# Ledger of designs, part 5: VHH binders against Protein FAM237B (FAM237B)

Target 1, 88 residues: Protein FAM237B (FAM237B), of Homo sapiens (Human) (a0a1b0gvd1)
Amino acid sequence: DFEFQKGVLASISPGITKDIDLQCWKACSLTLIDLKELKIEHNVDAFWNFMLFLQKSQRPGHYNVFLNIAQDFWDMYVDCLLSRSHGM

## First folded at step 17 (VHH; from t3 with S104P)

Design u5
Fold by ESMFold2, last read:
Structure u5 (fold): chain B 88 residues (1-88), chain A 121 residues (1-121)
Amino acid sequence: as target 1 above (88 residues)
Amino acid sequence: AVQLQASGGGFVQPGGSLRLSCAASGFTFDDYWMGWFRQAPGKEREFVSYISYSGSNKYYEDSVKGRFTISRDNSKNTVYLQMNSLRAEDTATYYCAADRMEWPGTYTDYWGQGTQVTVSS
């Protein structure tokens, strides 16, 4: 579940595994399903299962896509955290 | 039958440009990511670029970023690779591929015949 999700992103390292904001995590996961046109169920678990699929794939290029989407997730997540800190 | 027809390869000098095309038939083009891969003699096939279903998302190997541009025209069932500022290390056979990019589900890949790109002075 959530520990699995953190594990997928943490595999590219490092300290994202601490102090997770669940609202930002969910919002960014679901938004990327739509933005990246992913053919998966529209839920957080499906997004991270797809990310694991890309990460573990033997096909050249899937890891490049994984890294790109992971970077986009991180950028969006950080922006989400900053927005919430300004609203707090 | 599925067909991927790659064209546009040739001989160019360093710094030159080429545009590769890959026309597809026999499958629903819009349901697939399209990609370019290359293989030099004695080396493994390597990823060059991917483009998502609509063309909204594009991905490049680091060595070609800023020099190569992938695009697609879904009305013509065709994917393109614009190659600028070509270098000797870009010499390879270039292959187009269709990737369903679906999970979970049946894995389906299609590969085209290669087109030769030779960059030499």
Scores: ipSAE 0.703, ipTM 0.878, lowest interface PAE 1.0, mean pLDDT 87
Fold by ESMFold2, last read:
Structure u5 (fold): chain B 88 residues (1-88), chain A 121 residues (1-121)
Amino acid sequence: as target 1 above (88 residues)
Amino acid sequence: AVQLQASGGGFVQPGGSLRLSCAASGFTFDDYWMGWFRQAPGKEREFVSYISYSGSNKYYEDSVKGRFTISRDNSKNTVYLQMNSLRAEDTATYYCAADRMEWPGTYTDYWGQGTQVTVSS
């Protein structure tokens, strides 16, 4: 659920554009599963379900991890967006 | 039985350094994130740092960033916290913990015995 995924990120980065680049969104989500060594299924929905889990967890430190991964996602996504605009 | 043995605490002057160690046994160390937490008297336990399975990803509470470094040696089943530029507000009992960091599923939290860090003139 893409609206669910945008909702998770929007809670920390207001102003997410309506014209989301799905290619960049998918690529960044899947790349972070590998870079962060997440023990989840290798798909976009699994990544964002894990992000919601961290955001809502009562375990100490999980929210800090959520914020850091979300920031990394945003930075990668923006870089992906900028890279693709050069090809327009 | 699971054991997490934290050590390396002590008395240190402001600006000094300490290195905490936590040796683990009774579980598959490589399958867990390791973390450091601290608790001062009358306060809630707070997050200090996490480190991912291989050690490639590290996370810090804002007040310790740039001063503390978490690391792990999976061949020795040990996690470390290098604490530099220590301040009075770092005074606390420090605990190590193991976190499966897995979803969905049943999570197993293992907590070690604490080691006292006291920073005073």
Scores: ipSAE 0.690, ipTM 0.875, lowest interface PAE 1.0, mean pLDDT 87
Fold by ESMFold2, look of step 20:
Structure u5 (fold): chain B 88 residues (1-88), chain A 121 residues (1-121)
Amino acid sequence: as target 1 above (88 residues)
Amino acid sequence: AVQLQASGGGFVQPGGSLRLSCAASGFTFDDYWMGWFRQAPGKEREFVSYISYSGSNKYYEDSVKGRFTISRDNSKNTVYLQMNSLRAEDTATYYCAADRMEWPGTYTDYWGQGTQVTVSS
């Protein structure tokens, strides 16, 4: 659920829910599965389900990992948007 | 049986360094994230650092960033914590742990016995 995905990230970046670029969103989600070596299915929904797991986990350290990956996602997503805005 | 053997603790003065090691056995080491945690008397156990399966991704609690470095050697089933610029607030028992980092599932964690780190003049 795409609203679910936006909800997870909105807890740290409230403005993310406006004018979503689906190509950038999907590309950044899938790229992070690889970069972070996540042992999950290679699809967008699996990535964000894992992110919610980290966010809501009670094990110490999971929230720190969530914040780190979420920040990387935001940075990559913004770079993707800027690249598409200028053509390259 | 699963074993996590932490070592390398000791007494150091502020500004000193220590290197902790944690040797693992009884599970497939490469399939787990490894972490360091610490607990001071009367406080809850707190996160210090995590390292991903291959060692490509490392995570730190804010208070230790730039001073502590986590690493792992999968050929030796060992995770390390290099602790530099130690402060009195770093005094605690340090524990290593293994975490499959999966969802959904039970929180089946492997924890080692701790090693004491004491930073005092």
Scores: ipSAE 0.702, ipTM 0.879, lowest interface PAE 1.0, mean pLDDT 87
Fold by OpenDDE, last read:
Structure u5 (fold): chain B 88 residues (1-88), chain A 121 residues (1-121)
Amino acid sequence: as target 1 above (88 residues)
Amino acid sequence: AVQLQASGGGFVQPGGSLRLSCAASGFTFDDYWMGWFRQAPGKEREFVSYISYSGSNKYYEDSVKGRFTISRDNSKNTVYLQMNSLRAEDTATYYCAADRMEWPGTYTDYWGQGTQVTVSS
């Protein structure tokens, strides 16, 4: 559910309310599972469930991790959009 | 039994440095993220830093970025915190903790005893 996933990121990026590129969104989500060494199922839903878990966690530090991963996701996603717009 | 033994605390002047160590036993060390936390008198325990399973990813509280560096040696079951440019507000009891960081999963907190860090002129 991309609407749910967009809701998770809405706290750090208002631009996520616009139409998303599904291919870039999925690719970036899966890439970050590996880059961030996340022990979750290797699929988009698992990534965003984990992100929600961190966002809502009451344990100190989890929100900091959430913000870091969310920022990296956004940066990667924007780069993906730019590359696709240039035919790359 | 799970054990986390922190050491390296002490008394330093502002601008000084300390290196904390935390030796872990009783669990599979590389299956956990390791973290440092601190608690000053009369305040809540706060996050300082996390490091991922292999050490490839590091996270910091904003107030310590650029001054503190977390690292780990999985062959020694040890996590470290290099603290440079120490400030008076860094004074606290520092705690080491383990976190599986998995979902879904069980949420077990392993905490060690604290080591005191005092920064004062």
Scores: ipSAE 0.853, ipTM 0.941, lowest interface PAE 0.5, mean pLDDT 93
Fold by ESMFold2, fold request of step 22:
Structure u5 (fold): chain B 88 residues (1-88), chain A 121 residues (1-121)
Amino acid sequence: as target 1 above (88 residues)
Amino acid sequence: AVQLQASGGGFVQPGGSLRLSCAASGFTFDDYWMGWFRQAPGKEREFVSYISYSGSNKYYEDSVKGRFTISRDNSKNTVYLQMNSLRAEDTATYYCAADRMEWPGTYTDYWGQGTQVTVSS
């Protein structure tokens, strides 16, 4: 559910609806599972389901964690896009 | 039995420092994120900081960034909060909590007894 995944990030960056680089999207999602020590299946859908869990959670602090991981994802994704334009 | 014992609170002047500790027992400490929360009289309990399983990922509420540092020692089953540049608005009861940080399920997480921090001249 790629539309779902984009919806999760739209609240952080309203311009995210442009053409998405799926290779960068997948790579950044999977990398964050490892970097953030997430105890989930190692796949893109699992990452974004966990992000929705954090976003919708009523436990204090989960939204703060969501915002921080979402920002890290965006930063990594932009770097991935830039590296593909400079990948000479 | 699960226990979370917070300590290190006290009276301190503005600009001062305190170090809170929370010793844990009765559960697998390494399988939990640990957090600090605070509640002032007449206010809702608020998030202060989280730390991931290994301690490699740390999170802070904006009002404490740059002043507070969370850390953990998994060999001692203890989480810490180093509180620097304390302000009057930091006055509250501070609680530590364990959070499995997983889904699915409605698992109940663990809370400790509070320790009082009072910042006044």
Scores: ipSAE 0.719, ipTM 0.884, lowest interface PAE 0.8, mean pLDDT 87
Fold by OpenDDE, look of step 20:
Structure u5 (fold): chain B 88 residues (1-88), chain A 121 residues (1-121)
Amino acid sequence: as target 1 above (88 residues)
Amino acid sequence: AVQLQASGGGFVQPGGSLRLSCAASGFTFDDYWMGWFRQAPGKEREFVSYISYSGSNKYYEDSVKGRFTISRDNSKNTVYLQMNSLRAEDTATYYCAADRMEWPGTYTDYWGQGTQVTVSS
């Protein structure tokens, strides 16, 4: 559910209302599972379910982790967009 | 039985340094993120730092960024917190914690006993 995923990230990035490049979005989500050493199923839905879990968690520190991963996702995603644009 | 034995706390002057250690036993250490938390009198327990399973990813509360460094030695089942440039506001009881940080699953938290850090001139 792509709209669900956008909703999770919307809390930190108002720019998410723009059209999304699905290829970049998926690639970045999967890449971060490995880079951040997340023990989740290796798919896009699992990544964003985990992100939602962190975001809504009442456990101290989880929101900080969420913000960090979300920022890295956005930075990676923007870089992906720029790279694709230059390759076209 | 699960144990988290913290040490290294003490009294230092502002600008000083301390290195906290937390020795873990009774669980598979490298299956957990390890973290440090602190609680000052009259305040809520707050997050200080997390380190991922292998140590490749580190997270910090904003007020300690650039001053504190978390690390771990999985061969010793130990997590560390190097605290430099200590400030009076860093005064607190520091707690070591383990977090599975997996999904889906049940959240298991292990907490150690606190170690006191006092920063004062």
Scores: ipSAE 0.841, ipTM 0.933, lowest interface PAE 0.5, mean pLDDT 93
Fold by OpenDDE, last read:
Structure u5 (fold): chain B 88 residues (1-88), chain A 121 residues (1-121)
Amino acid sequence: as target 1 above (88 residues)
Amino acid sequence: AVQLQASGGGFVQPGGSLRLSCAASGFTFDDYWMGWFRQAPGKEREFVSYISYSGSNKYYEDSVKGRFTISRDNSKNTVYLQMNSLRAEDTATYYCAADRMEWPGTYTDYWGQGTQVTVSS
């Protein structure tokens, strides 16, 4: 459910309410699981459920981690969009 | 039994440095993120820094970015916090914690005893 996933990221990037590139979205989500050493199931849903978990957690530090990963996701996603637009 | 033994706290002047260490035992160290937290009198415990399983990813609270560096040595089951350019507002009891950071599953964490850091002229 990409609408759900967009909702998670919308708190830090209002622009995500626009139509997303599903290929870039999926690729970036999966890549970050590895890059961030997340011990979760290796799929897009698990990544965003984990992100939601961090976002809603009351434990100090979890929100900071959420923000960091979310920012890296956005940067990676935008880069993916630009690369595709140039035929790369 | 799980143990997190923090050390390295003390009294320093503003601009000074301290290096905290936290030695872990009783659990598989590299299965946990390690973190530092701090609590000043009359305030809530706050996040300072996290480091991921291998140490490849580090996270910091905004007020300590550029001044504090978290690191870990999994061969020694130890996490460190290098604190430079210390400020009076860094005065607090510092706590070491372990967090599995897994999902889904039961949330588990471990906390050690605090070590006092006092920054004062």
Scores: ipSAE 0.852, ipTM 0.941, lowest interface PAE 0.5, mean pLDDT 93
Fold by ESMFold2, look of step 17:
Formats: C-alpha cells, structure tokens, sequence
Structure u5 (fold): chain B 88 residues (1-88), chain A 121 residues (1-121)
C-alpha cells in the first residue's frame, strides 16, 4: 500500500509523507526497477517491498544499497516535481 | 561444487595499488551480484563493494569511494577489485561473495576463501 511505501522512504527523509505527486512516485519507482536491474515484479508495490527487504537485511552491504537507491529515488522524484511545476 | 577463489593480495606501502581477482565456478555467475568484504583481526567482516548482475551498478563503502573500483567479466566468471591509494586501515583479509539479490527469493549465499592485503611502511 501507498502508506507502507511512504513509510519505507520516510526513515531517511521524514518530510516525504506530505504532498506526494503520484505520477512522479510511480514513474520513479518503476524506472529504478529497470535501472538497478532488480529481479522483482515490475510494479510499485514490489519495488518498495524490495526496499524494505534491503533496509531490514542482516547483510551489511544491503543497507548501503538501500541508501543508494533511496537517494537516487529522492533525486529523481525531486527532479520530476520540478519538471512538472515548470509547465506554468 | 561452488568455488570462489580470491587472489591478488600482498604487501604494499601506503599509497600503493593492488588488484584482486575472484574466479567463480559451480553456479550461474550472471544471476548473482558479486561483492567484496574484508575482515581485520579482532573485527567483524565489513562490506567493501557490490556489483550488479551486468556490472552496470556499483556500490562502495564510504571509506573506499574514489579509491576502489569493482568490475566483473561475465565471460570469465570473474569479479575484480582495483585498490588504489591504499592506507594502513585497508589491511585485512578480503573475501568475495555471491548474492542472488532476490525478493521474495533464495537465501543461499556463496563465500570465497580470502586473500590477505597488508598495507604498512
């Protein structure tokens, strides 16, 4: 669920839970599945379930991967928001 | 049988370079992320680097960023770690590992034997 998805990312950016652009959220989630070569279902819920898996994993390298992908998501998401606001 | 053979370690002065190799057999190499980990005496094994299936995505522990480069050659079933600007703090046994990186998925990890890297004056 979308609330679950926001919860995963909120652990690194508490403000993310407000004013969500759903088009940007979906587009960035799906794009990262492809860019990061993730072996998961190609849908938004699967992406965020995988992010939670990385975050909670006992293997130390998984948390580093989680942080990297989360930062990339945030950067892409912010860029998406800015691009959509400049249409005015 | 699954085998991961790490090599290329040695003794080097600070500021020097080494290139580690890890040859893999007994599994479908292309289906795994490959990683490097290190362990100094009396310390826990720590993450150094990961590389995705095709080699397009690379990840590094902060202390090695800009100095270490991971790469892989899927035609040779081999992963590499180029280590530049070595420091005394990099002294450790270095291990390679294979990780399916699936969800929901397989929990089987493969680990290699280590190669010693010693950086001192």
Amino acid sequence: as target 1 above (88 residues)
Amino acid sequence: AVQLQASGGGFVQPGGSLRLSCAASGFTFDDYWMGWFRQAPGKEREFVSYISYSGSNKYYEDSVKGRFTISRDNSKNTVYLQMNSLRAEDTATYYCAADRMEWPGTYTDYWGQGTQVTVSS
Scores: ipSAE 0.691, ipTM 0.870, lowest interface PAE 1.0, mean pLDDT 87
Fold by OpenDDE, fold request of step 22:
Order: C-alpha cells, then structure tokens, then sequence
Structure u5 (fold): chain B 88 residues (1-88), chain A 121 residues (1-121)
C-alpha cells in the first residue's frame, strides 16, 4: 500500500504528495534494506513496516534512526527520478 | 548470563577527550546493534549513538555529531565511544545497550551499568 508508505515518509518529505514512481520507490526501498543492514524480509512492505516501527517506537534513538534512513531514502529516490528523466 | 561492562568514564576539562568501552558477554554480539545512551541529573535518558551489526552504519544525536565516534570490534565483543571536544553539557552517566533491531521480532534488548562522565573546568 503506497498510500500507507507515503504516510510514513510524509513527516520528513513534503514532496511525497506527488505521484510515486513505482520502479524507483521499490528499488530504493529494497536497496536500503541491504545498505542499512536491516534484519527484515527483503521486500518493500517489510521495509516500510520496519520504518513505521522505528517511527512509533518509544525507545530513545529509534526515531533518530528512522529520520536517517528516511532522509537517505528520499535522496536516493530523487536521484532515481532524475536519472530516469534523463533516460538513464 | 548477559553482561555489558562499561568503562572509560572520568573527569575531564572542557575540550578534553574520553574513550568509553563496553564489553559484552552472554549473547551473540554481532546479532545486535550496539548503542550508547546518557542521562544527566534531572533529565531523561537520551540517545547518543547507534552502530549496526557489522559497524557499517552509524547514527548520532545531533549534539554529538562531529565530536563523538562510535565503533565496534566484533572479535572482542566490544563497542566503543570516542568522545572529543567534550562540553559541560556532555556531563552524564553513559550507558551501553544492545538492540536486536529486527522486524518482526521479540525486540529483546540488554542494558549495562552506567559509567560517569564529568566535564568541568
């Protein structure tokens, strides 16, 4: 559910109100599972469930991790959009 | 039995440095993220830094970025916190913690005893 996923990211990215590029969104989500060493199932839903977990966690530091990963996701996603716009 | 033994705290002047260590035992060290937290008098315990399983990813509270460095040696079951350019506001009891950081999961974590860091002129 991309609307759910957008909701998770909405707090840090105003640009999320735009239509999602499905290919970039999925690719970036999966890539970050590996890059961030996330111990979750290797699928988009698991990534965003994990992000929600961090966002709502009451443990100190989890929100900081959420913000970090969310920012990296957005940067990667924007880069993906730009690359695709140039046909690359 | 699970054990986290922190050391390296002490008294330093502003601008000084300390290196904290936390030795872990009783659990599979590299199955956990390791973190440092601190609690100053009259304040809540706050996040300082996290390091991922292999050490490839590090996270910091904004106030310590550029001054503190977290690292780990999985062969020694130890996590470190290098603290440079210490400030009076860094004065606190520092705690080491282990976090599975997995989903879904049981979300078990472990905490060690604190080590006191006092920064004062």
Amino acid sequence: as target 1 above (88 residues)
Amino acid sequence: AVQLQASGGGFVQPGGSLRLSCAASGFTFDDYWMGWFRQAPGKEREFVSYISYSGSNKYYEDSVKGRFTISRDNSKNTVYLQMNSLRAEDTATYYCAADRMEWPGTYTDYWGQGTQVTVSS
Scores: ipSAE 0.853, ipTM 0.940, lowest interface PAE 0.5, mean pLDDT 93

